VH-VL binders against Probable nicotinate-nucleotide adenylyltransferase (nadD). Designs and how they scored, part 17

Target 1, 199 residues: Probable nicotinate-nucleotide adenylyltransferase (nadD), of Chloroherpeton thalassium (b3qyz5)
Amino acid sequence: MKKIALFGGSFDPPHYGHFALCTLTRELFSPEKIILSISKNPLKGSANAPEAHQLAMAKLMAEELGKTGPVFEVSDWELRRAGFSYTIETLRHFHAIEPNAELLLCIGEDNYQIFEKWKAYQEILQLAHLVVFARSGTQGEQQSSRIIPPERYTWVQLDLPLSSSDLRREIAEGQDWQAKMPSSIAAHIAAHRLYQNEK
Below, E stands for the ipSAE of ESMFold2; O stands for the ipSAE of OpenDDE; V2 stands for 0.75 times the mean of E and O plus 0.25 times the DockQ between their complexes.

## First folded at step 4 (VH-VL)

Design S50 (framework fv_fasinumab; at its last look DockQ between E and O 0.28; V2 from the best seeds 0.00; counts 0 for: pae E 10.6 > 2)
Fold by OpenDDE, look of step 5:
Structure S50 (fold): chain C 199 residues (1-199), chain A 120 residues (1-120), chain B 107 residues (1-107)
Amino acid sequence: as target 1 above (199 residues)
Amino acid sequence: QVQLVQSGAEVKKPGASVKVSCKVSGYTLTELSIHWVRQAPGKGLEWMGGFDPEYGETIYAQKFQGRVTMTEDTSTDTAYMELTSLRSEDTAVYYCATHYSYGPYYFDYWGQGTLVTVSS
Amino acid sequence: DIQMTQSPSSLSASAGDRVTITCRASQGISSYLGWYQQKPGKAPKRLIYDASSLQSGVPSRFSGSGSGTEFTLTISSLQPEDLASYYCLQHDTYPYTFGQGTKVEIK
């Protein structure tokens, strides 16, 4: 069966951690394609980049990743919708487009630990197989929710110390951050002076 | 099935702080997303903030940013809302509310409310 | 922020009357719109979720409709026990915002 992997989030900015997740996903599951679904920023006045720039950077990341393997697509479906979209809505959308594909929903351990709080988490489990990227040393199975059947998720150990939040801070503070992402994305951030302090 | 029991009424002086508790039962706190809403006497409802599991963070209304802190103690299944630098305008009934996610939709449950009176 | 303009602020109607309360959003929102009933001295109670879905246990005389920027709560036949304040809530975009409320009195 055709597999499609989905990564949701702001990816603000994208970094080599995201790259690693995607690369590992390709290696483990051999999906036909990986879709990076860009979500709206739910917070007003955040230090995040404008949506247009988030989309642009995601596309740059897709281009970089595309050099290494199967198709990496960026979806702005969530951005084009009125209001915000929960993950279940995103899955419904892609399921409708690709009804014969097995959807792989790629999430971090932090989200997994509170997955039962997600809107319509039961339906999510019906529509998608969870791929959970966990930090090294974590006993995920012992700490996993009793609600999520073992056959509905795959636990993947991957310790990545990178975070977009940290990068935004580093950029604002003039730290060394450029090496933590593709040069094309770094150049975009620099050119448009993203993540700079307003004060 | 979900029950939220809040702490008792508080009387505070301007400039003081108040910490309201909300104990969850029926389900564990880890299964619920707690939000806080207040209502001044004779006025409407006002959302203060709450946890969004899909964003993995507590989100505060800008009006209260810097003055409000929402925390959780999973060991006691108790959520807390602390409001500092109290003003007379903060006199209100404070509610904890939860989104219950065991289903296709979020369902709301509310605490009984906690009256916080700020007066000199 | 999304402003929810609720109307009317108050109304008085007789038992059996059809009552309509409207909320207008300052911008288009998804179906993440709820209606709440609050009786005096009590916590709010959700009546409608997802704009038009009736909460379990709520009488069928309550209904919700609307999309985009216009939403309506309807009580098809007002009952004495419906004396309360009603609020719309959008939880599409942070910060969540309530309408100003509608106080419903029974003649």
Scores: ipSAE 0.036, ipTM 0.640, lowest interface PAE 4.0, mean pLDDT 89
Fold by ESMFold2-Fast, scan of step 4:
Structure S50 (fold): chain C 199 residues (1-199), chain A 120 residues (1-120), chain B 107 residues (1-107)
Amino acid sequence: as target 1 above (199 residues)
Amino acid sequence: QVQLVQSGAEVKKPGASVKVSCKVSGYTLTELSIHWVRQAPGKGLEWMGGFDPEYGETIYAQKFQGRVTMTEDTSTDTAYMELTSLRSEDTAVYYCATHYSYGPYYFDYWGQGTLVTVSS
Amino acid sequence: DIQMTQSPSSLSASAGDRVTITCRASQGISSYLGWYQQKPGKAPKRLIYDASSLQSGVPSRFSGSGSGTEFTLTISSLQPEDLASYYCLQHDTYPYTFGQGTKVEIK
């Protein structure tokens, strides 16, 4: 059965943590493609990059990932919607255009633990199989297992030492950040002086 | 099971601030999504804002953005709504309410309401 | 913002009557709609969630139907204790928006 993996995030900025998640997803599930779905944040402020730059950096990330295999695409569908956008709406969108594909929804462990509070989470479970990325040494799969049926998710251990919010702070403070992402993305951030506002 | 108990009525002058409290019992505050709704005398219900667990953030209606702050003190299981730069049209009963705590089982509990009167 | 329009704004009916209140959304909201009852001097209470699901403890004479943009709350046999204002609420997207309310008076 054709598989399509969806990795949602703000990519603000993308970093090697995203790179590792995407390549591991490809290795474990062999999807026909992995879609980097740019998440809309209507609470976006001056600490965040403009949407055009989120899209540009996500495309650079997909290009770098594509050098290791031609299975990566970027979706700006959420960014083009008015107002708030939720994962269920994104899944309905991709199910409509690829009705015969099995959708894999890639999420972090923190989101897995509160998944039952997500909009229409039961419909999400009908439309997609969850791929849950967990840090090593956590309490693990035992949490929330009664709410989310075990046949609806796969648990994957992967340490994620990087976060976009920490990177935005580190860039603003002038700390070492450039080695934490592909050089094309670091060059884009530097060329456009992103995340450098200090008040 | 769950009860929401709000602070008492307030009378404020234009330009002042008010902070309404909402004490949760029978459940922990962190397991609930608290929203705030107001109702001017003789008028309908108006949503002001609330915590969205998928976004992980509190979302405010545009009309109140910059004037309202919704906070929580988990040590006392108390939620707060602070409204600044009060105007006479802010005279209303303010309610805290829970919503969307569980997908298959929606929680919907309301506080008794707090009357805030803004007059010169 | 999604605008919610209720009809009628008020009605008077006798005990035992079938009462219908409608709610229209300015854009599609799927089934993300709740119905609330507010009795005089009291906080609102949810009657219906997900457009058609009856809240636990609410009498079976209350029912909801509809999806997309057209929704209906029905009280199959009006009782004196049903004197209240009724509100629909869309929770499809932010800001959440209430209808203007329907005042139900008992003759």
Scores: ipSAE 0.410, ipTM 0.736, lowest interface PAE 2.3, mean pLDDT 86
Fold by ESMFold2, look of step 5:
Structure S50 (fold): chain C 199 residues (1-199), chain A 120 residues (1-120), chain B 107 residues (1-107)
Amino acid sequence: as target 1 above (199 residues)
Amino acid sequence: QVQLVQSGAEVKKPGASVKVSCKVSGYTLTELSIHWVRQAPGKGLEWMGGFDPEYGETIYAQKFQGRVTMTEDTSTDTAYMELTSLRSEDTAVYYCATHYSYGPYYFDYWGQGTLVTVSS
Amino acid sequence: DIQMTQSPSSLSASAGDRVTITCRASQGISSYLGWYQQKPGKAPKRLIYDASSLQSGVPSRFSGSGSGTEFTLTISSLQPEDLASYYCLQHDTYPYTFGQGTKVEIK
């Protein structure tokens, strides 16, 4: 059975936390493909990178990850849609393209905790197996499993205290941000003056 | 049992604003997604807006965009809907309604309704 | 916006009659449709969710069917307490929209 893993996000910017999640997914599940699906951020402001740069940095992330195995791809399908793009619509899209593949939907613990509020969450569970990356141990999983059957998700413990929001602030303030991402991405940010207050 | 208890009826003049409250009991507001629906006298139901947790923002029906604000106070488990620049056609019963985490697809429970009358 | 066209607008039927109400969506909504009953002077109450699933505590004489663009609410044996207005609601795509309603009267 072909496995395809999906990571959604803005990757604004990418950082080693994203890399760790992607690498662990490859090692644990051996998917034939890992898709980085770039999505819109409806709360986007002047401190965010333009979508073209988000896409470029996601491609740099996929290239860097691909050095140890060429399973990473970037999808801009969500970016090309009008309005908001919900996860169920993305899953329907990839299911229609790959109807015989098992889809692994990779999400963080915070999204898992509110998963029942997602549009069409029951259809999401029909179309995909959840892979939940969480810092919480067994207690956190037990508290969050009220509505999602155990056979519909896999709990993966990984505590990574990195945030794109904090990183955007650190770049603007000139703090030690370059060590938190691969040099190719740091170079792109610097060359295009992303996230920096022009002074 | 979950209950949604709304504030009492109000009479307003055109151009004024109204703020209707919806108090949740039996569950906490953080476990629910509150939406607002109105019904003019003798007319059908009309969705006004609600919170979308996947995107972390409120979606308003275009008809009300710029006039409606929906907020929540989790410390008191109370949701609010404020409608500004009132017109006579805004006379209606306003309902809060919710989606439960256990149930699919919106509006498991409804408040009793709040009549807002707009007349000069 | 997705328009929900509900028919008939009103009907009168005798106790024991089979009643059918239809709702047509202007575009596909899969099964993201609910049916609601509103008795005079009361808030609406959900009868059917996910197009065909009966809400707990709702009498089994109520049933729903359909998918895509065409949906039906059926009352197999109308009772006097079923005097109400009935609405469909699509919740596939914002803005969420109701049908115009069907007023059911008991002869």
Scores: ipSAE 0.000, ipTM 0.525, lowest interface PAE 10.6, mean pLDDT 84
ESMFold2 (binder alone), look of step 5: mean pLDDT 90; pTM 0.929

Design S52 (from F7 with heavy chain Y55F T58A A100Y; framework fv_fasinumab)
Fold by ESMFold2-Fast, scan of step 4:
Structure S52 (fold): chain C 199 residues (1-199), chain A 121 residues (1-121), chain B 107 residues (1-107)
Amino acid sequence: as target 1 above (199 residues)
Amino acid sequence: QVQLVQSGAEVKKPGASVKVSCKVSGYTLTELSIHWVRQAPGKGLEWMGGFDPEFGEAIYAQKFQGRVTMTEDTSTDTAYMELTSLRSEDTAVYYCATGYVAGTPYYFDYWGQGTLVTVSS
Amino acid sequence: DIQMTQSPSSLSASAGDRVTITCRASQGISNYLGWYQQKPGKAPKRLIYDASSLQSGVPSRFSGSGSGTEFTLTISSLQPEDLASYYCLQHDSYPFTFGQGTKVEIK
């Protein structure tokens, strides 16, 4: 059975945390494809990159990941839609393209804890198997009797060392940020003066 | 069992800002989110924005982007909507209403009483 | 944005009459539609959720039907207390959008 893994996010900017999640997913599940699905940025402030740069950096991340294996792709489908896209809409889109594939939806533990508040979460569970990335010290909660059946998710322990929000702040403050992402992405940020605390 | 209570009417001059509050009781802001809807005198309902739990942030209608900020204080179970650079056409009744509610997937099952904001010189 | 168009914009009917209000979406919204009643000087109240599910405490004379792009709110036997404006709302996609409203008056 063919598997396709989906990572949704703004990638604003992408970093080594994203790199680690993607490579671990490949190792554990051997999917045919791992898709970086770019979300629209609903907060178009000076602290965030324009959508064109969001897409460019995600593509650079996929290229870096591609050096370790050929299964990584970027989807800009959500960026091209009118309005905002919920995860259920993205899953319906990929299910329509690959109706015989098993979809793996990669989310963090914080999202798992509020998953029943997601739009059409029961339909999501019919379309996808959840891959939940959890921090150290939360392993005991993986088998809780949540509304999500245990056969519908896999618990993966991985500390997430970086956040895009922290990186945007660090770049704006002139801290040492370049080592926290592939050099191609750091070069793109520097060349285009992204996140430099300007309007 | 959910009740939403809003702050009182306000009169503002053009160019000022206004911040309307919405106190939640019967549930907590960790269990539900708040959306904001306005209605100009004699006109229909207009959705302004609200918190979306999947995105973990407020989503705004494009018309208000850059002028509106919606926040939630879980320690006091109070939601806020701040609108800046007020114009006379912002005169309206502003309502808060429930977005999602834990255990129910449907929007706007509870509404605040409304706050009249009048913008005049 | 998804545009919601209601018809009629206003109507007058007698007590006991069957009243029908329609709402059309500019694109498919499945059943992510609600109907709301607003009486003069009051906040709106939800009547119907999920296109056809009756809100608890709402009289059975109210019903909703439709899916995709065409939706209908029906009041099977109009009562004097039903004097109000009625609005449809799509919550399939952001931004959420209301219809322009239908004013119902009793003769």
Scores: ipSAE 0.194, ipTM 0.653, lowest interface PAE 3.7, mean pLDDT 86

Design S54 (from F7 with heavy chain S33Y G56A E57K; framework fv_fasinumab)
Fold by ESMFold2-Fast, scan of step 4:
Structure S54 (fold): chain C 199 residues (1-199), chain A 121 residues (1-121), chain B 107 residues (1-107)
Amino acid sequence: as target 1 above (199 residues)
Amino acid sequence: QVQLVQSGAEVKKPGASVKVSCKVSGYTLTELYIHWVRQAPGKGLEWMGGFDPEYAKTIYAQKFQGRVTMTEDTSTDTAYMELTSLRSEDTAVYYCATGAVAGTPYYFDYWGQGTLVTVSS
Amino acid sequence: DIQMTQSPSSLSASAGDRVTITCRASQGISNYLGWYQQKPGKAPKRLIYDASSLQSGVPSRFSGSGSGTEFTLTISSLQPEDLASYYCLQHDSYPFTFGQGTKVEIK
């Protein structure tokens, strides 16, 4: 059965944490495609990149990932929709395009712990198998929800020392951020003065 | 064990604002997703808005958009609902409600006791 | 907005009777529906989640059924303490919407 993995996020900016998640997903599940699905930023303010730059940086990340294997694509489907869009709508979209593929939805442990609060979470579980990335030092599967059947998710332990929120702050404060992402993305951020204190 | 304790009854004049509080005890506010529901005397329940954990953002019902603000103070584990430009038809009992993060599905697992807001001239 | 039409608006029944309350959604909501009980002067309490799952601690005489657009709450053997208003709630789409409520009175 063909597998397609989905990484949803703002990629604001993308970083080596995203790179590691994507390459590990390819190695563990051998999907035919890994799709970086760019979400709208509903909390968008001056600390966040404009939508066009969000998309440009995601494309640069997919290009860098493509050097390790030719299975990475960017989807801007959510960005082109009016109003709010939810993971269930994205999954319905990809299921309609590839109805015979198994969808793998890649999420972090924090999202897994609140998953039953997500819109139509039961339908998500019908459409996709969850791939949950858990950090070391957590309670692991001992904290798993009794609501989500164990056959509907896979735990993957991976320490990620990076977050986009921390990275945006570090860029704004002039800390050493450039080594935390592919150089093409760092160059894009610098060239366009993204996430800077200066207007 | 989740307990939501709301502030006491308020009497306001038309055009005023009211801010209702909802104190979380037995859990931290960061572990819960707070929604607000109101009920006019002798009428049914009406959803006003609440925190959407997938978006990490508060969503308001269109009817209240521009008049309502829902905020949280994590340092005191207190949620707030402020309604401005009050009218007589805003007279209602206002409830905070939440689904606990402890693995219970979806919304309104726990409710505050309600706060009566009376708007009269 | 999804409209929730609840029927009947009120009913009176005797202890031991089977009572049924129906809720109809204006569009498909799968099983994203809960039932809530509100006793006079009190905050609501959840009885049923996911259309048919009984909330822990709720008596087994309460049951829910349905999917899509038509849902039913059944009380198999009405008790005096069941005097209350009952509400359905859809949480499939924002804004979340309640039915208009059903007042249950004991004769």
Scores: ipSAE 0.207, ipTM 0.654, lowest interface PAE 3.6, mean pLDDT 86

Design S55 (from F7 with heavy chain L32Y D52N, light chain S93D; framework fv_fasinumab)
Fold by ESMFold2-Fast, scan of step 4:
Structure S55 (fold): chain C 199 residues (1-199), chain A 121 residues (1-121), chain B 107 residues (1-107)
Amino acid sequence: as target 1 above (199 residues)
Amino acid sequence: QVQLVQSGAEVKKPGASVKVSCKVSGYTLTEYSIHWVRQAPGKGLEWMGGFNPEYGETIYAQKFQGRVTMTEDTSTDTAYMELTSLRSEDTAVYYCATGAVAGTPYYFDYWGQGTLVTVSS
Amino acid sequence: DIQMTQSPSSLSASAGDRVTITCRASQGISNYLGWYQQKPGKAPKRLIYDASSLQSGVPSRFSGSGSGTEFTLTISSLQPEDLASYYCLQHDDYPFTFGQGTKVEIK
């Protein structure tokens, strides 16, 4: 019996918030591996990095995380799929590869609040245990039979002041951004002039 | 409490464009958005597109891809659907309907009154 | 695309009759199905969500059942105000797709 944790995200760019989430997940759940699954953005614009650079930066993040403990892996499976790709399909994919593993799906509080609107959300709850990272210290939700059952999630308080969208803006505006991510990732962004909106 | 109010009827020539508005009150468009559904005279309902909460982006039905643009102005809580290169078969009533909204059942619990778009030469 | 097929396409019934409309999905959609009522000249109104959950404010004579590929909307005692077209909608996968509709007429 083993546990595998799945972090879905654009990693556009990855930052110390992602680092903290992954490290805390390792400490709380002791998974055999943590997979950074790169999410497909079908409406990717000029403010975003090209997919090749999202993958490169996610790999740099996994390398940095690997210095601290268990095997961290990057999956580009969602990026390689044709058509619409949903979390349930990613979970089915990993369940097929590791049918005896318990899957942990790591999501933020905002995603948790709209989780019932995700494709096949009840099947997701059968395939994975949710790990919900919350800004607030209490669950604070209305108790409803339509919301996720308490036994299907773990509530983890972690204040994440960093966001990839804010970082893209800060980089474009020439603000101080380099200390908000591992130096290898900052170097990659600088070397390839990523997220530059101004000449 | 929640109400969707659409713009008035339009008459267009083939090849023109039409932009239908949907003013939302009782909730906001910041995280959740509107879907669009059309209905040709005497025919059934056809989904055109709407917000995908997993992607955070709008998805269009393939039939309309390249001709339709769905936008939202969160400052005025107004959604828009613009359809270009109009043909006579685009004659229909166009509806806006609620997408993903926190605290509500899944999709289409509120609808606008409909906007008739007539395309004729 | 997921095809949604409704039967019958139309029916005529008397007040007090039990009316059944079925909807079949071309592939499994779990319970990600809604039922919508459209009265002449009006916008659609949701009756049922998640295949079997009754929308608040909708009369209890309406009920939904089914899962996977076969779904049913039942009106246990048809009333004159139920004259309308009824549509199922799957929201399991994009594009969302409606059934072709069932027109219910009162004799």
Scores: ipSAE 0.017, ipTM 0.550, lowest interface PAE 6.3, mean pLDDT 83

Design S56 (from F7 with heavy chain L29F E31D S33A G56S, light chain F96Y; framework fv_fasinumab)
Fold by ESMFold2-Fast, scan of step 4:
Structure S56 (fold): chain C 199 residues (1-199), chain A 121 residues (1-121), chain B 107 residues (1-107)
Amino acid sequence: as target 1 above (199 residues)
Amino acid sequence: QVQLVQSGAEVKKPGASVKVSCKVSGYTFTDLAIHWVRQAPGKGLEWMGGFDPEYSETIYAQKFQGRVTMTEDTSTDTAYMELTSLRSEDTAVYYCATGAVAGTPYYFDYWGQGTLVTVSS
Amino acid sequence: DIQMTQSPSSLSASAGDRVTITCRASQGISNYLGWYQQKPGKAPKRLIYDASSLQSGVPSRFSGSGSGTEFTLTISSLQPEDLASYYCLQHDSYPYTFGQGTKVEIK
């Protein structure tokens, strides 16, 4: 059965944490495609990059990932829509396009812990197998594991050293940040003075 | 299990600001998303805004945009709603409310007791 | 914004009566609807979630039905403690919106 992995995120900016997750997903699951799905943030302010730059940086990340294997692409489907877009809507979209593919939804452990708060989470579990990236430890909280059947998720241990929100702050404050992402993305941020006026 | 305890009644003059607190107990604060709802005397319930865990963002109703700020202090397990430039029409009982984890749908399954804010000259 | 309209705005019924309250959405909201009870001077309490699921601890005389745009809350045998205002809430789309409320009085 064809597998398609989905990584949702703002990529604001993308960094080596995203790079590691995507590469590991390719190695462990051998999907036919890995889609970096850019999340729309209708509430974004001056601390965030404009949508055009989110897309440009995500494409640069996909290009760098492509050097390790030719399965990565970027989806701007959510950016083309007005207002709020939920993961269930993105999954319905990809399921309609590829009804015979197994969808892998890649999320972090923090998202898994609050997964029951996501819109239509039970429908998400019907449409996708969860790939949960956990820093290190057990196969999940007992409370969450009790509700989400074990056959509907896979735990992957990987320490994630980076966060986009910390990077935005570090860039605004002039701290060391350029080594935390591919140089093409760092160059894009510098050239366009992104994140310079974070409050 | 989960309890939300709000700060006491406030009396404010027009143009002032008010900051209502909502202390969470009985569950991990960071696992709960807090929303705010108000009710003017003799009127119905009005949603003001709240944290959306999927977007990881606080969303405000347009009517209050620019006047309301919803924040949290994880060290004290307390959420806050601050409303500025108060008008007499802002006189209402303000509620915090949240959803629980573990198979309960996320929307307003626990409520604070309410905080009466009176705005008068 | 999605408008939620309740009917009736108020009703008066006797203990043991069957009471129905209707809520209509201005556009489809699937089953993303809850029903809330508010007794005088108290915070609201959730009775029904996902249009038809009974909240734990709520008496079985309460039930919800409907999907899409038309929803009903039913109290099969009204009790004195049911004197309250009842509100529907849609959580399909932001901003979340409540119905205007239905006041239930016991005669």
Scores: ipSAE 0.097, ipTM 0.626, lowest interface PAE 5.3, mean pLDDT 85

Design S57 (framework fv_guselkumab)
Fold by ESMFold2-Fast, scan of step 4:
Structure S57 (fold): chain C 199 residues (1-199), chain A 119 residues (1-119), chain B 111 residues (1-111)
Amino acid sequence: as target 1 above (199 residues)
Amino acid sequence: EVQLVQSGAEVKKPGESLKISCKGSGYSFTDYWIGWVRQMPGKGLEWMGIIDPEYSDTRYSPSFQGQVTISADKSISTAYLQWSSLKASDTAMYYCARLGSPYYFDYVWGQGTLVTVSS
Amino acid sequence: QSVLTQPPSVSGAPGQRVTISCTGSSSNIGAGYDVHWYQQLPGTAPKLLIYGNSNRPSGVPDRFSGSKSGTSASLAITGLQSEDEADYYCQSYDSSLSGWVFGGGTKLTVL
């Protein structure tokens, strides 16, 4: 059975945390494809990049990941869809395209902790196996087992202290941010003056 | 405990200024947008606006743009709703609420601040 | 006037079923935006009851259910209890307003 891994997010901006998650997913699960799915953000403000730049940066991330091995693709399906898309709708879309593939839904521990609040979360568990990247290790895994059956998820420990929200702040403040992402993405941010707040 | 706690009831005269507060605790305040919702006596809920406490980015309902100012001080995990000059029509219960998802107000709501404006 | 339309009141006896409708337009529910429901007990702040058309938060009993079709949504309450007497509000997002919209509210009276 072939596997397709899905990373959903704004990639606003993508960083080495995303790079590590994608590379580790490839090594652990050997999927046929790893798809970076760009999510719409209805709360998008001046601190966030325009959708065209989120797409451009995600494509740059996929190109950098592709240098380590083929399997990485970007999906703009959610961006082209009318209205907002929930993860369940994205999973239904990919299941319809590849009905014989096992879908791996890759999420962080913070999102997993509130998974019961996701639209149709029980249907998500029928369509996809969760791959949960843990920030804090065994205590989080123990708590999560109360809500979601253990056969429906794999817990992956990865100790990386990187976040897009902190990175947007660091860029706006002129801190040393460029080492936290591939140089092609850093160049794109600098060239287009993304995340630069006027105060 | 994850909660939003609002300032106490206010009784004001038309033309006076007012600033009410909404303090978050038990969660990372800058990770969620905070919204303000008005409920006039005996009436329904109406969205006024929202703020991202990290960047102080705001969005207002067209009905409230220019009528109120929404702000936040992330160092003390507090959001604010302010009027420069109150009107009798501002008499209402005001709620703050967390957007746990971009699509809806989460389970975390303030208890409400009653504002009465009369001459 | 509210952007989403609800009946102003509904009533039922204990143990019965009631349904509350929420009607939108092509710029909100009809555009694919989900409907969420809030319960407001007398003298209290609203409480999230249903999100994403049909999902229940932890602690909300399964006698509350939601559905959506076209430009409309419905909240169904089965096995009605006295404690269900409250105001119920639907909420969605409207693309033409670029904002969050509420229904006018429905007062549920348990007879």
Scores: ipSAE 0.006, ipTM 0.504, lowest interface PAE 10.6, mean pLDDT 85

